# Ledger of designs, part 2: miniprotein binders against USG-1 protein homolog (usg)

Target 1, 336 residues: USG-1 protein homolog (usg), of Azotobacter vinelandii (p96199)
Amino acid sequence: MSPAIDIAIVGATGTVGAAIVEILEERDFPVGQLHLLASPASAGKSVSFKGRNLRVKSIEAFDFAQVRLVFFAAGQAVTRQYASQARAAGCMLVDLSGALPLQQAPRVVAEVNPQVLEKLEAPCQVTSPASQVVALALALAPLRPLVRWRHLGVTACLPVSSLGREGVAELARQTTELLNGRPPKPRFFDRQIAFNLLGRVGDSDTAGHTGLERRLVEESRQVLDAPELKISVTCLMAPVFFGDSLSLAVQASQAIDPSAVRAALERAPGLELIEPDDCPTVIGDAVGQDVAYVGRVRTGVDDACELDLWIASDNVRKGSALNAVQLAELLIKQGR
Key: E = the ipSAE of ESMFold2; O = the ipSAE of OpenDDE; V2 = 0.75 times the mean of E and O plus 0.25 times the DockQ between their complexes.

## First folded at step 1 (miniprotein)

Design D1
Amino acid sequence: SPEEILKKAEEAVKNGDYDTAAELLLEYAKQTGDPEAIKKAIEIAKKSGNWELAFKIALDYAEETGDKEALKRAIEIALKAGDYELARKAAEILARLEG
ESMFold2 (binder alone), alone request of step 1: mean pLDDT 76; pTM 0.667

Design F1
Fold by ESMFold2-Fast, scan of step 2:
Structure F1 (fold): chain B 336 residues (1-336), chain A 93 residues (1-93)
Amino acid sequence: as target 1 above (336 residues)
Amino acid sequence: GKIEVYVRLEEDGKTYEFHFEVDSPEEVKEIAKRLLEEFRKRGVERLEIWIRAEDPEVAEEVARVLEELFREAGFENIKVYRKGDEVLVEATR
């Protein structure tokens, strides 16, 4: 049995924050006192936890000395504003925003690189990577002993929930408007997302890359322990409420044995292989599940050194909230 | 190229008007199909769609696709009119 720990969840009213509350209950995490924190506009709402109705508090007046573990699930600006205060109070941090430097708050996927947690200075701070990185790392890490990777191409189709509750509300609204013969009126997105694809998520830098695309490159290299891996990324927004869909093209140094790849994926923790002629989908397979799904395992049409994969994963559960809780479980198990 | 679509729909004595711009015939087809399926269930009596495209051939292509969709939706009287860079598709029950 692990000792009870007092916890704060920042962004408790958001999609990921709410999922953390749910998963802590489902997994019977040893929660002492649970503090649910949000912006002043979201304060006063109630959330159920273990048969009790807990009131959400404003983060602005919160004393972090009351807790030993803080989950940051409220985006980069909030993490940047409050992480130093929480750390100064002696709190362990699990950040989901990616705002903290990679060297100080390393990216960890529980099934891939948990040994990183053993080397952290107390009080520990760790980052759960972008949900797309969690998914690709689960699929690629088991393949490391088979072939040395040289290049990774990623096309990531993001759900609107990756932008929070407002993204979900916007897709629902636009879909309803269009199906009822009313003109679509974008409010959160700058254009129509319903029945469309947006080729960019977030603002581009001078080289044409978004912050999310750069995050995927940096976090993938760290999680896979592949600092020299060349990575090409395009993140697009799909008219999908929940679930990450990824197409991966991996260039290896040697010809790939697809049967050995399939065997490794079938045995991989946190992953399920869909074979032989089917492929996973977010709606049919991944959403609501605690594993990522991989399919369409094949070599390149003209290159036996290329491996092509399709992945579907729940962006909220395994991609974010569940990984964060698993990291906290590992930290507690280590007596921190 | 840019395709400009204006839709006028009559249902239960009321007129509804929509205007949208898309970059491909496929987008017009998908949007029009979903709108048509929804309104067909609610008793649409008359539907008029004006199409303008940079390339007149594209506008005619879109009009042909819409004519097929209207026939599938149970409209008996479908007429296509060409007027310069515009094509009008008119459907009635």
Scores: ipSAE 0.000, ipTM 0.085, lowest interface PAE 21.4, mean pLDDT 84
ESMFold2 (binder alone), alone request of step 1: mean pLDDT 77; pTM 0.728

## First folded at step 2 (miniprotein)

Design a1a (from A1 with W38L Y42W L49F Y69L L73Y F76L D80W)
Fold by ESMFold2-Fast, scan of step 2:
Structure a1a (fold): chain B 336 residues (1-336), chain A 90 residues (1-90)
Amino acid sequence: as target 1 above (336 residues)
Amino acid sequence: SPELQEIRQEVDELRKEAEEIKRELDRLGDPEKVEELLERIWDLLRKAFELDERLEKMGVSPEELRKALEEVYKLLQEAWRLMKEYNKLS
């Protein structure tokens, strides 16, 4: 039995932070004291945990020496501000923001590269990768023995929940306005998102790539242990509350056997294959589930060396909070 | 009937929307934004009621469509229940 561990969750009032609290309770994680941390403006709210109401505290005055494990679920700026302080206090870190350097806090998906956790120096720090990377890694990792990857193309359709509660509220508001004959008034997005598609999420750099697109490239290479893999990424915002939808195009150096691919995906941990040639959806299949769904497994129309896949995954649970809790479970089981 | 095909499609859309509202409520931690979801729940209930009336006025009551509308009502009732509970949070 693992000993009880004192935990802090940074960003506890956010969508992912709240899901971490829920999943810790659902999985009966050995929680000693649970400290819920948020911005001063969000402090004072209460969150239920195992029949108790826990008051959310301001992060600004928190003494990290009180805890042994910290989940960072409040975005990159907050992780950058507080991670060093938490580490100096001796805390293990599970970051979900991607702010920590890949060399110091490696990206780990529990079903794909858990052996990385065994190599970490104490106090361990690890990053749960972007939810889109969790999803694509679950599908691509089982294929490594069958497909020698040369190129990976990713079109990632992000839910508004990927931008937090404000994104969710905005889609709901705009949809209500339009259905009631009122003009939509964007408050969080710079334009209408309801019944629309936004071809960019975040600001582009000088080469035309967003920070999220660069993150997907970097994290995918590390998680898949494929440093030479060439990756092209477009992240778009879809009028979808929850769930990542991904189109993947894999180019291999040899002809691909789609039946062998399907067999490998069928056996893959953390993944469910929809057969025969079907298209899983976030609403119909993925949202609320603890596995990613893959479908539309096919070779290119005129290229036997191309493999095309469609993935639907819960961005909040398996894509973020559940993976983070699974990483913490592995860390405490291994003696930190 | 083209009218029955339209009703079938509208019932399916109401079911999908009710599921979306329920998932939104399960994950939304900001009670100040709950009022916007109330309008969506009321709007979908109104549309479901209008579809039910249209079926009755057609003089034919296809059992499959009435059962599908009952499913929509159940989903919207559950979403409304979650909204009421969420609205009580201080």
Scores: ipSAE 0.000, ipTM 0.154, lowest interface PAE 14.4, mean pLDDT 84

Design a1b (from A1 with E35L D52K R66E D80L N87E)
Fold by ESMFold2-Fast, scan of step 2:
Formats: structure tokens, sequence, C-alpha cells
Structure a1b (fold): chain B 336 residues (1-336), chain A 90 residues (1-90)
């Protein structure tokens, strides 16, 4: 057992931050003092941890010298504002926002590339990649000995919860409006999301790609250790409250053995393989679970060098909070 | 089964939280605060669904869990109704 460590969670009132608190307790992580931090507007709420109610504090005046480990679960702007201050105080960082440079805070999925943590300089900083990258890496990394990737196509269907509580509230409101014969009044999204699909999440750059799509490309290449892999990504918003759904199309340099692929996925840590021709869903399978679900393992209709996969995963737990806690477990186990 | 007793304890905790949310909804004259309670209702629904799945894997059909799940769904419906009333005023 590792000695107790004092921890701060930034964004403790958010869905992911709250999940980190729950998972630290569930896994009996060696927590010393736990400091729950949020914006001044969100401060004052109470969160239960190990039978005690902890009050959420404002981050603005927090002394990071009080802690040795900080989880950043409050988005890119907050990570950019406070990460250097926390690191200067000697804290290890586990960031979930993706705001830190890939060279300084490498993207790590616990089951895929944990060896990266062994080379980090103290005080260590690491990033839990986007939840979609966690999911695809869990499915593709076990296939590395069987499949030489040339190109990866990703269609990622995001839940409204990926944009936080406001996204969830908006889908609920629009659904109610439409069922009562009223046109929806978008307040958070720029248009109707209920009973619709939005082909873009976030603003596009001059080349037409969103920041999230760029993030998925860069993080996937690093996590899979495939810097030459060509990746095409579309992230769309689905009228789904929770869970990531991914369609993957992998182009390989040689014909794929689908039976060997299924065997590898069956043994893969962090994954559950659904039987051939079955389709896992976020509601039916993934939401609330700590593994990603993979199904529809098949080669291309007329191309034995193409592998097609379908993935459903909980965007909050394994996609974000659980991976972050597992990274922290590995860091303390290594004595860093 | 000790595991079944733990699950039943979690169901009781969810039912107690649903009752507390219901009391707060009844006290709210301010529809804006319904949004704050919506996240608690969603969290409660997600946890109830997780418990239902765990019990289904154990081969049990728990009447008690179904009752807790129904109560959470009722709170969800009340939140949607209040959101609708709020939008009518906006």
Amino acid sequence: as target 1 above (336 residues)
Amino acid sequence: SPELQEIRQEVDELRKEAEEIKRELDRLGDPEKVLELWERIYDLLRKALELKERLEKMGVSPEELEKAYEEVLKLFQEALRLMKEYEKLS
C-alpha cells in the first residue's frame, strides 16, 4: 500500500470531477486530505467522501503547496490558468482537459501505454486523453501485433453530457418543447439537437476541422505510438444524454484475420467484446460501466485489409475519471 | 447474499435522495433552480440503472429496485414539466 497523499480536484462539482471523488473512494485510493475546488460561483456545495461531507472551495485563493497531486477536470481555460502554479508548488498533475502540450504532459491510457509514465521528470504531469481516444485506444492497441495500421477513420457520436450539465439540460428542454408542439428555443446549442444530429461539435478552423477533431488525431497517434498513422475524424453531437459511440474503420497493409482479432479483443484489459453481429449501445451496455464495449468486428465488404469496429463507452467513467485515477495509481506505485 | 444486501442498501440510499429532491422541488417557487436539481435527478437515474443492471446479472428481479426506479422517473417527469412551464414564461 502506498502512503497517504494529499489531493486536490479542480472542477469537483462537474460530472467528471464528481466521478473522480467516487472512484477514489471505490478503489480505496490512499487519500490523505482531499481538497475539492471549483469556480467561486460553484463553491459552497458539499460532496460526500468516506462518510464525511467535504465543502467545495474556490480555486482562486487555494494554496497548492497543501497537496502533492492535482486532478484538473474543469476544462482547458482553467488548466491553462492554474497548471503552472500547481507545478511550481511541487504538485504532480493529471489533466483531463488536453490544454497541456503533448511533449510536456503525454497522453496515457493505463492499459495501453503505461510505460510512458516511467520516463516522466518530477514533478510529473500527465494527460488523460479525450474520452473517445481512451475508447479507440483500448480497442486498437491489443490489435497492434495483428494489424499494421495505414489509415484510421473515426466517426464519434458524442453525448450532450460531453459539454457538461448545460448540454444535458438543453436536450431535455428541447425534447419537452417539441413533444408539446412548440418550436425549440436553443439556449446552449445554436440549433435544435433533440431528434436531430449536429455534424460538428465546437467551432471549425480555416481548414474545416474542430479543436476536438484535431485533438483526437494528435492524441491517438501518441497513445498508439503510431506517428505516421493517417487519421480522419468527424465528431458529431447525438441526441444522447450519456456515452460515446464510435465507428472505426481501420485500413491495414495486409489481410486481416478476424478470428485472431476477436481473440485479442476478448483478452484485452478494459474491454468487453460483444458477440459477432451484435451491437453494444451506450444505454444498454456502456453507461455506468468501467469497461468499453466493442462489437461488430468485421472485415470490409470487399476488402480483407479493412477492419470495421463499433464501440460504446461511458464518457465519464472509463473515458475520463477512471483512466485519470488509474494514471494516479501508477504514478504513486512508481514512487513518483 | 452480502452483495444483494449492499445493493439493497444502495437502493434505500437512492430512494432517500429521491425523497429529498422531491421535497426541494415542492419548496421551489423559482423555476431557475429546477436546473440545479436536474443534475441530481440525472445522477440518481444513472445510479438506479446501474443497480438494475447489476441485479439483472445476478438473475434477480427486484420489486424494490423497480419501485425506486419508478420514483426517480417520476422526478424526471416533474423536472421536465417545470422546465416546460419556465420556457412558456420566457
Scores: ipSAE 0.000, ipTM 0.198, lowest interface PAE 15.5, mean pLDDT 84

Design a1c (from A1 with E39L R46Y E50K E70K Q77W)
Fold by ESMFold2-Fast, scan of step 2:
Structure a1c (fold): chain B 336 residues (1-336), chain A 90 residues (1-90)
Amino acid sequence: as target 1 above (336 residues)
Amino acid sequence: SPELQEIRQEVDELRKEAEEIKRELDRLGDPEKVEELWLRIYDLLYKALKLDERLEKMGVSPEELRKAYKEVLKLFWEADRLMKEYNKLS
């Protein structure tokens, strides 16, 4: 197997960054020195890794020449600030923020389009797509031989953890306040999220689309190798702590055989099909797991060319941290 | 048994963190500054949920799960208690 590699994790104190540390240990990734990086305010904490206590360092003074692989799990602004410096030091990059251009840091889901990694020039940079894109690509890619897609409709119900630990704390506070007869005091969200649905995640542009919705369109087209696919997306915030829930409606050029679709999904890597008479949920099935769950496979009520699917997936593990580690495994296996 | 020992160790670590959060909360005079404690409480709840799922996957007998399961439940009770303490301060 590949020799030990020195690694930096940017955003190590965040939910996804912490999951990367756990998954590197669980999968016995060949880690040499592991450098945990965070903002100065988060520096000084200790994290256990393979029986050792590692001190979290400030990113501001870090010398990227010390490492050969960097995971960026600290949001778009941090990736924009440090990615070029890390790459200039010769580091391979796995970005989870989506800040890097699709042409320069292609979006890859390990089970779907790993061949993209073979075409990258050293030092390689790659992006793990938005967790919703990971989930929908796992379900749709196995169907490519069966279905010629014309249109994809996506309703993505995001957990508050998709906005970090602050989002989790806010839902918890508001829920407790309301159950005790107190008015909610939004601090992180601009309005009540508890027992509610917010029809938008992030700010809209002049055309009414959010950055996340545009990200889902662009990343899905690239990952599925379907540049002509028409995609409609609504991302909403659900009062759910963890896990992505997606409703997909696919329009095809031909009548769909739902039994053939189910057979393809049953064989698909990274997926678990729940059929019949049940559907996956984030809390009951997906959270804490390393596969996406798919169910409710059915054709349209009045349209044999429509396929409807329901997906539940862990936004932190398979949706983000696990895919990032799998991409790193593929990169080192190629000798890069 | 090695898997149960691992779960017990993780439960003990989470309990120690919960005790630390409780001590910090007891020392606070300004409830507006407890935001970081809320984040830590929810990290504990997520980890407790994952431990409960691992126990279920292991198909361990009720006798073997008895102590480990009680420790997992104690984490939820302690987190709930800390949330109620936060509410008293706010």
Scores: ipSAE 0.000, ipTM 0.285, lowest interface PAE 10.8, mean pLDDT 83

Design a1d (from A1 with R40K Y42W D43L R46F K47R L49E E50L E53Y L73K)
Fold by ESMFold2-Fast, scan of step 2:
Order: sequence, then C-alpha cells, then structure tokens
Structure a1d (fold): chain B 336 residues (1-336), chain A 90 residues (1-90)
Amino acid sequence: as target 1 above (336 residues)
Amino acid sequence: SPELQEIRQEVDELRKEAEEIKRELDRLGDPEKVEELWEKIWLLLFRAELLDYRLEKMGVSPEELRKAYEEVKKLFQEADRLMKEYNKLS
C-alpha cells in the first residue's frame, strides 16, 4: 500500500468537495493531514473526517508546501488562480473544474484511459472530466472493439445541483411556491426551472454553443482517444435535483450487433446494464450509486449502423468525486 | 431571532420524519409502502435543502448559527442515506 499522503481539498464546502471527503473515508484512502479549503465567505465551517472535526480554512492564506496532493473541486476561476501556486510547491493536482489545458492536465476516467497517468511528469496534474463525459465514456469505451465510431450525438439533461447549492435551493423554492399557488421568483435562474426545461446551460458563443457543450466535445475526444470523432452536443437543465441523464446516438461505419453490445456492457467496469423491459432513471437508480446505469440499447429505427443508448449517472459521486479519488489512488500506487 | 427559532422548529419536525421513514424502511414488505416512502424521502431531502439555503442567506458561518447549520447538515446526510437505502431495495 502507499504511505500516508497530506491532502488539500479546494471547494470543500461544495457538494463535490464534501463528497470527496466522504469517499476518502469510505475507501480508506491513506490520508495523512487533510486540509479543507474554501473562499473566505465559506471558511470557518466544520467537516467530520474519521471521527475528527476539521475546520475549513480560507484558501487565500494557505501554504501548499504543507501538502502533496490537491483536489480542485471549485469553479474554474479558483483553479486558474491557485493551480500554478500549488504546482510550484510540488503538489500533484486533480482538477474537477476543467480550467486547465487538455494537453497539460489530461482528462482521465479511471476505467477508460488510466494508462495516460503513466506518461505524466512529476508533479503530475490531471483533470477529472465533466460528469457527463465520465458517464458516456464508461458506456462507449467497452464498445470500441465492436463499434467503429464516426459520429456521436449527445443530449445531456443536467441536474440543478450541477450549478451548486443555489441551483438546488431555487428548484426547491420554486416548486413549493407553485404547488401553493404562489408565483415563483427566479433569483439564481433567469426564469422558471420548476416543471420546465431550459434548453441551454450557460451562455452561447456566436456559433450557438455553450462552454459546457464545447467542453463535452473536447473531453470526449481525448478520453475515448478518438480525435477525429464528430460530436454533436446539447446540454439542457432539467427540474431534477441530482443525477445526469444522457441520450446517446452513435453512428458506426458498420452494422451493429445489439446482442454483442449488451454483452460488452454487462462486462464493463463501472457500469450496470438495465435490460430489457426497464429504463434506468437518476432518481430511482443512479443517485447515491458508484456506477453509471445504461439501458435502451437498440439500433436506429432506419439504420443498422446506428446505436442508441440511455444513461443515468450520479453527477456528484461517479461523475465527479469518485473518479477524482480513483485518479488519486492510481497516482499514488504508481509511486508519484 | 424569530427566523432562527422557526428554522430550529422545522429541523426538529424533519428529524422526526426521518426517524419514522427509517422505521418504515426497517419493516418493509409491502410494495405500496415502498412508493409512499419514496415521496417522503424526496420531501425530506427537498426541505433539508431549502433550510440549508435559508441558513446560508443568513450568514450561517457566525458561531450563534453553527448549531442550526450542523442540524440541517445532519438532516441532509440522513435524507441522502435513506435515498441510498431505498435504491438498494429497488
């Protein structure tokens, strides 16, 4: 086993940061000192870890030389501000924000492309991809020997928790207000999210794509090692507290055998196949679980070269925090 | 403050609901009760998140609010635990 390692978690008061603390304890990760870091506004809260109460510190005054591993579980601006300082102090970085360039901090899903970690120079920096990319990569990577991908279409239905606790609180408030006959007062969203679908998450560029949609394209190509794969993405906001729901349409160069696809998915690590008469849902199946769920495996209505899949996955655990911890486990096992 | 008193009252009510849901889960053998428990677990999580939001808007970091924040956090954790146990049943 690896020796104890001193760790900092940036964004420790957020949903993903808190989940990292929980998963480090659950998996008995060899934690030496654990430093919980947040913005000054969030500092001073306490978190329980292995029977100890740890105080959350402000990141502004933190000396990164105290730790060997840093998880960045805050927004892109925080990662951009502090990553170079942590790296200069000799820290390994596991970033979840996506702020670091793909070539400098490659995107890795533990079950899909762990060999990428073997090529990293010390101090290593790696990115856990967007939670939607983790989910689709778990389903598509096992199919590589059976399906030669030419085009991937992705419709990703995001939970309000993907925008943090304020998103969750607003959906809860709007739902309560509407059920009690009161008009909703959007504060975090610019319009009603309760009982609605918002066809865009974040602002569109001049071509009509959001930053998240471009991130999904770039990260999927890297994780699947498919730089020429054409990818179409729409990310929408659903009135769902937790869990990513994805519809995938894959165009292959050859006719697909759906029975062989189902067999490959049944053997796939990190994945659970729900077949044939049922369809997984985030709230009924995926929330709180450490595997992604896949169902509705079928060829296209008019095209045997098209494969359609449905995925439900926990955006906080397997989609984010668990993958990040698994990447850290692989890095320390390699003696890095 | 009157607002803090209201939050503490709501936390106590939700804690009692969580205990009842746990007892119902421990005695489960009826599929119709499983569906009823799902609504209760979801409502517990929903109301815990609403309380957490209210405390955050009040500047939950001050020491005087610390206990209320910790109680709401425990409710959130209990709701998450109950949801995980429910998913194992289905």
Scores: ipSAE 0.000, ipTM 0.225, lowest interface PAE 11.0, mean pLDDT 83

Design a1e (from A1 with D43L R46F K47L L49F E50W L73E)
Fold by ESMFold2-Fast, scan of step 2:
Structure a1e (fold): chain B 336 residues (1-336), chain A 90 residues (1-90)
Amino acid sequence: as target 1 above (336 residues)
Amino acid sequence: SPELQEIRQEVDELRKEAEEIKRELDRLGDPEKVEELWERIYLLLFLAFWLDERLEKMGVSPEELRKAYEEVEKLFQEADRLMKEYNKLS
């Protein structure tokens, strides 16, 4: 029997944090004491866990020596503020924000590069990559023996839930305002997101790239173990509550055999192939599922060395919370 | 089907949310709570819309679909009632 482990979840009232609580229960993770942490403004709310209501506590006064494992699901600023304190207390960390350096907290997708966890020094710290990276890695990693990647083009259509519960509420409110003939009043977004498409998520740096776009490049190279892979990326915000939708264009050094690609994807762990003449959607297929869906497997119109793929994946579950819990399962199994 | 059962559970959760919103509308005195209720009512209406869309894509029996549509229709009716009650306050 795995020994019970005391856990803290930072950002427990957020979409991803709440999903971590749910998945820990669903998978019967060996939870000892569960501490739900949030900002002072969110403290005092209750979350159900194994038939009990647990009260959310403020992170500001929390003693990390009370726990052995901490999930950080409250964004980069909170991870930067508290990760060192938690590590000093001897905690293992699973970060979902991407705030920790790649060399110190490597990005791991459970089905792709779990061997990385065996090389970590105690107390281990690991990062669950951006949900878009989880999705593309699940599709591309099985193709490594068949396709020598030279360039990867990524168009990632993000759901509003990728920005948390405030993003979800904003899309819902703007949509109902517009359907009732009322002007939208953006509170979280700087403009209308309902029935629109925003070509940028977050602020651009001096070179015109967002932090998320740079994160996708850096994390994809590490997870796929492809440091020389050239990656072009655009992240856009779609009027979609849940689910990542990705268009991938892979340029290879040699002609691609699409039948061999399909066979590899059919056997891939954590992935479902939708073929022959259909494509997955986030609402119809991916949301609520623990696998990513891939479809539209085809070579380039004029280039046999190009492979084009379409992916739909649950950004909250497999893209974030489930991968984080799977990493924690691997960490405790290896440490005990 | 498992998908239909999931929708029924979501319908039950949204029904409970509608009941809670209704109770909070009866106890309004805080301007901040009025704003929160506006957002919650809109979210409820929109989630009911997405449940209806998901039901249309399921290949379950006409009898099971009809019952699920009736449950979602009741959510739309309740969201509409809550919206009308909120509009009396603003």
Scores: ipSAE 0.006, ipTM 0.235, lowest interface PAE 10.1, mean pLDDT 83

Design a2a (from A2 with E36K K40L K47Y E50W; at its last look DockQ between E and O 0.04; V2 from the best seeds 0.00; counts 0 for: pae E 10.5 > 1.5, pTM E .670 < .8, placed apart)
Fold by ESMFold2, look of step 3:
Structure a2a (fold): chain B 336 residues (1-336), chain A 90 residues (1-90)
Amino acid sequence: as target 1 above (336 residues)
Amino acid sequence: DSEVERLKEEFNKIREELDKVREEAKRNGDPETAEKLKWLILFLELYAIWLQYKIAELTGDEEQIKKYEEELRKVEEEIKRLEEELKKLS
């Protein structure tokens, strides 16, 4: 069996951090000592792992020399603050926040570009990309031998859980307020999200793009090994609790054969192709699953060189925690 | 399983909110407000039933799958009935 490895999970009290703990157990990852880290306010809580209760510790007091592998499953600010300490202690890092530079901590999707891990110098630094990038890469990577990409258009419909427990709580609160005939009292969002769509997630820069939109562009190019691919992204917040929904429009140089595309998608690892006359949904299909779901595969209305498709994917599990654990599995398989 | 746990957590949240809405409905005598709260209760009940159905599916509980499948069908019939009533008034 693989030798045990001591692990720290930063952000262990958040939704993604908790999912990492569960997935490590489910997959029988060779965990030695498991250290669960969070803010001082969250310290002292208890989390179950393999029938034992583990106490959550403050990240401020933690000595990273105790572990070999660190998952950063908190926000970007936390990764920026603590990643250097973990690196200086010799830890391998799997960052889920996207705070580390692309050249320093490449974005890897386990089923798409695992060979990137073989090139990393020890101690390895890798990023599990944004959940939307995981989903789109699973669908597009199988198509590389069939399609010469020129442009990719992405509309990403994000669930409030993508912003953590506070986003979930506010959608629930606003929904209840409105249905009881009361005006909503936004706290986390700056306006009503219940029964609404917000066409922007996060603050925009002077050119009008959000950090998440730029992240999706940069990460998609790297994961797909397509540095010249032109990508247009809009991220919107949907009044949905869990699951990413993506509309993809791919422009190719030559006409696309939808039958060949469907055949490639049927064989694709990490992906489930839905029946031709159906559409996957996050609640009905994707949430809780280890695969992303793709459907509505068709050419453009006026352009046989355009391919359009829809993706539903679990933003917490497959899109985040599971991919991160899969990256760690690949690293230890290499003896890293 | 983490998905079953997430669904159970969401179900408990919806049940709590449903109880609050039902208490608000008892306080209100205004007929327009009472009508809006009936629709709210219906949709919250739908979602709660759907969550229980999905949990039963994921756990393979055949008796609960059958039970909640029938409850979902009954609510769909009620929605169609209410929709037809509204069409008659328009």
Scores: ipSAE 0.000, ipTM 0.220, lowest interface PAE 10.5, mean pLDDT 85
Fold by ESMFold2-Fast, scan of step 2:
Structure a2a (fold): chain B 336 residues (1-336), chain A 90 residues (1-90)
Amino acid sequence: as target 1 above (336 residues)
Amino acid sequence: DSEVERLKEEFNKIREELDKVREEAKRNGDPETAEKLKWLILFLELYAIWLQYKIAELTGDEEQIKKYEEELRKVEEEIKRLEEELKKLS
C-alpha cells in the first residue's frame, strides 16, 4: 500500500537482525533497497531475501543517506555510535537495544501504546522495548480498565539467546562438556549456566540492580503509562535456548475478579490465554509464535488485591523483531 | 528402580517433545525460526541421550554406556560445527 522504502538493518547477522529480515519478507513489507549491515568481521556473507541474495556490508563508512528507515538490532554500543549519524541523514530509527533516551525515542508496543507514534516529528525515532517488557505489557495493558496498579513484581527468566548466537552456542557447549565429564568454560557468563540458574544478567550497580533490571522498570512505566507504579525486578538467566518466562505479581488498589481478568486476557490482541488447568511453556507453546502466552491467572493466596500470572513469549519474534517491524509499519502508514 | 523409572518417564516426555519440535521444523519455512528449532533439537537430543546414559550407568549396562558415550561425542561434533558457522556470522 505504501511506496517502497529503502531500509538498513544494523546487526543483520545476529539472531534478532536475521528475524527482522525474515519478518519483513513474511509480512510483505514495502521494501525498496535492503541494506544488511554488520561489523567488518561479519561482512561479506549473503542472506536470502525474497529470492534474492543480499551481501552483508560493513557498517563502517555506510552512507545512511541511502535509506529512510534503520533498524538497530545490535548492542547498545553500536546504537550509541551510529544513531546520531543516521538521524542526521534524515532516517527514521527503530532501535531494539534501549540505548536511546526514553524522552527522545519512546518505547512502544504496537498493541499497547501505538498512539505515542502520532506525536513523533519526522524523522521519527522509536524504541522497541526489552522483550520482557513487550511480554508483560501485552498481559497488563488489557487489565487497565479492571484494576489500578500500585506495585508490580517481576521475575524474568531469560533465555541464553537474549545474548545472541554466542549465548546459544555457550549453553550447548557447556551442556556437552558436562555430559562428557569436562569442566565448563564460561565465555559470556562468569560461571556454569548449563543445569544451573544465574540470579543476575549483567553487572550490578552500587544499589545491586543490573542495567537490564533498570531498563525493565523504566520501559514498563512508560509503555503502561504508569509513571508512579512501583516495580521490583529480578532478571535471571535460565538454561533455556529461546523464550522469555515471566512471573508477575501485581498489587492493585481493589479486590481483583480473576474471571473478569481471564475474560479480558482472552480477548486481548497479541496474547493467548492457556486453559485454567494448564500453563504455557516456552518450548511447548511460545517459541516460534507471534503472540505471548499467559496462564496461571489467580489472586494472591492471602490477598484478593494481588494478581499473579505467568507468561511465556518468544524473545526473538514478538518480543523483539516482530514488534520492531510492526512499529515500522505504523510509522510508514502515519507518514503516507 | 524408582530412580530408573523416573528417568524413563523423563526420557519419554523429552522424546515426545523432540518429535514435536522436529515436525515443527519440517513445516517451518522461516530461516530464523528454523535455526532456533535446530538448536532446540540438538539440546533435546543431547538431553535424551544423557537420560539414556544415566539409566545405563544406574543399571550397569556396559554396552549401552559405550553406545551413549559415542552418541554424546557425535552431538558434540555437531555443536562444534555449528559454533564454527556462528563465528562466520558474528
Scores: ipSAE 0.012, ipTM 0.404, lowest interface PAE 8.7, mean pLDDT 86
Fold by OpenDDE base, look of step 3:
Structure a2a (fold): chain B 336 residues (1-336), chain A 90 residues (1-90)
Amino acid sequence: as target 1 above (336 residues)
Amino acid sequence: DSEVERLKEEFNKIREELDKVREEAKRNGDPETAEKLKWLILFLELYAIWLQYKIAELTGDEEQIKKYEEELRKVEEEIKRLEEELKKLS
């Protein structure tokens, strides 16, 4: 048995932080002391772990020398504030926020580019990428031997849970108002989200791109080891509580064999291929699961060099918490 | 103080609505209506707990923040479960 390690989880009370606690228990991770950390305003909480209630502590008073591994499952501001302190204390870092620079904390998906971890200097820093990057990388990485990509188009339909509990509460509230014959009064969103698609998530820059869309491009290039890959991304908000839904359009340099693509996807780790007569959905297939679901594998209508895919994935589990725990498992196995 | 009072007033309205919907669900035996009311109850519960959570955050009540965060997690898990059950019926 690997020796038990002391761990801190920052943001343990958030959706992703709570899922990390759950997955550490489910996978029998070799946890010594588990320290749950939050902002001072969120301290005093408890989370159940192995039948014990653990008190959430303020991060401001926490000595990181007490732990070997830190998960950053809070906002980017929290990671930026405390990551240097944790590293100076000798902690390994798994960041889920994306706040650390690409070169200092490379983005890793456990099934796609685990070899990147072997090259990290101690104390190791790694990023679990955005959940949409996890999902698309699981589907595309098995196809690397089959085709050379010229362009990747991504339409990402995000759940309201991607914006945390406030997004979930807003969709529930607006839906309740409508079901009761009342007009929804937007509060968290600037408009109606219930039964509506929002064509943008977050603010756009001067070029019209959101911070999330730029992140998806950069992180996808790194995870796929494709620095020159042209990527177009649109992120939209869907009236869905949980689960990422992705439409991918890949332009290859040569004609694609759909049968070879299907055979590669069937063997892909962390992925389930859905049969051509069905289509995976977040509610039906992906939510609560440890794998991403891929379906609608087809070539272009009139372009044999186009590959189109549909992906459904749990944004909280495989897309975030599970991938982060798998990264920690790999680091421990390497004797880090 | 004004924001806390606003959230308390909203919570009271949601609680009253939740009570009405629960009483309706006890009276209505139509399966389609019962399922609709089940979702409505769940969404009202989620929103009521969220309001209490926000009040606890604004007041700095660490114990209540803790309680309502765990309750939010449970309701979110129940949403996921119901979403999964809908698949099995389809």
Scores: ipSAE 0.029, ipTM 0.453, lowest interface PAE 3.4, mean pLDDT 89
ESMFold2 (binder alone), look of step 3: mean pLDDT 77; pTM 0.677

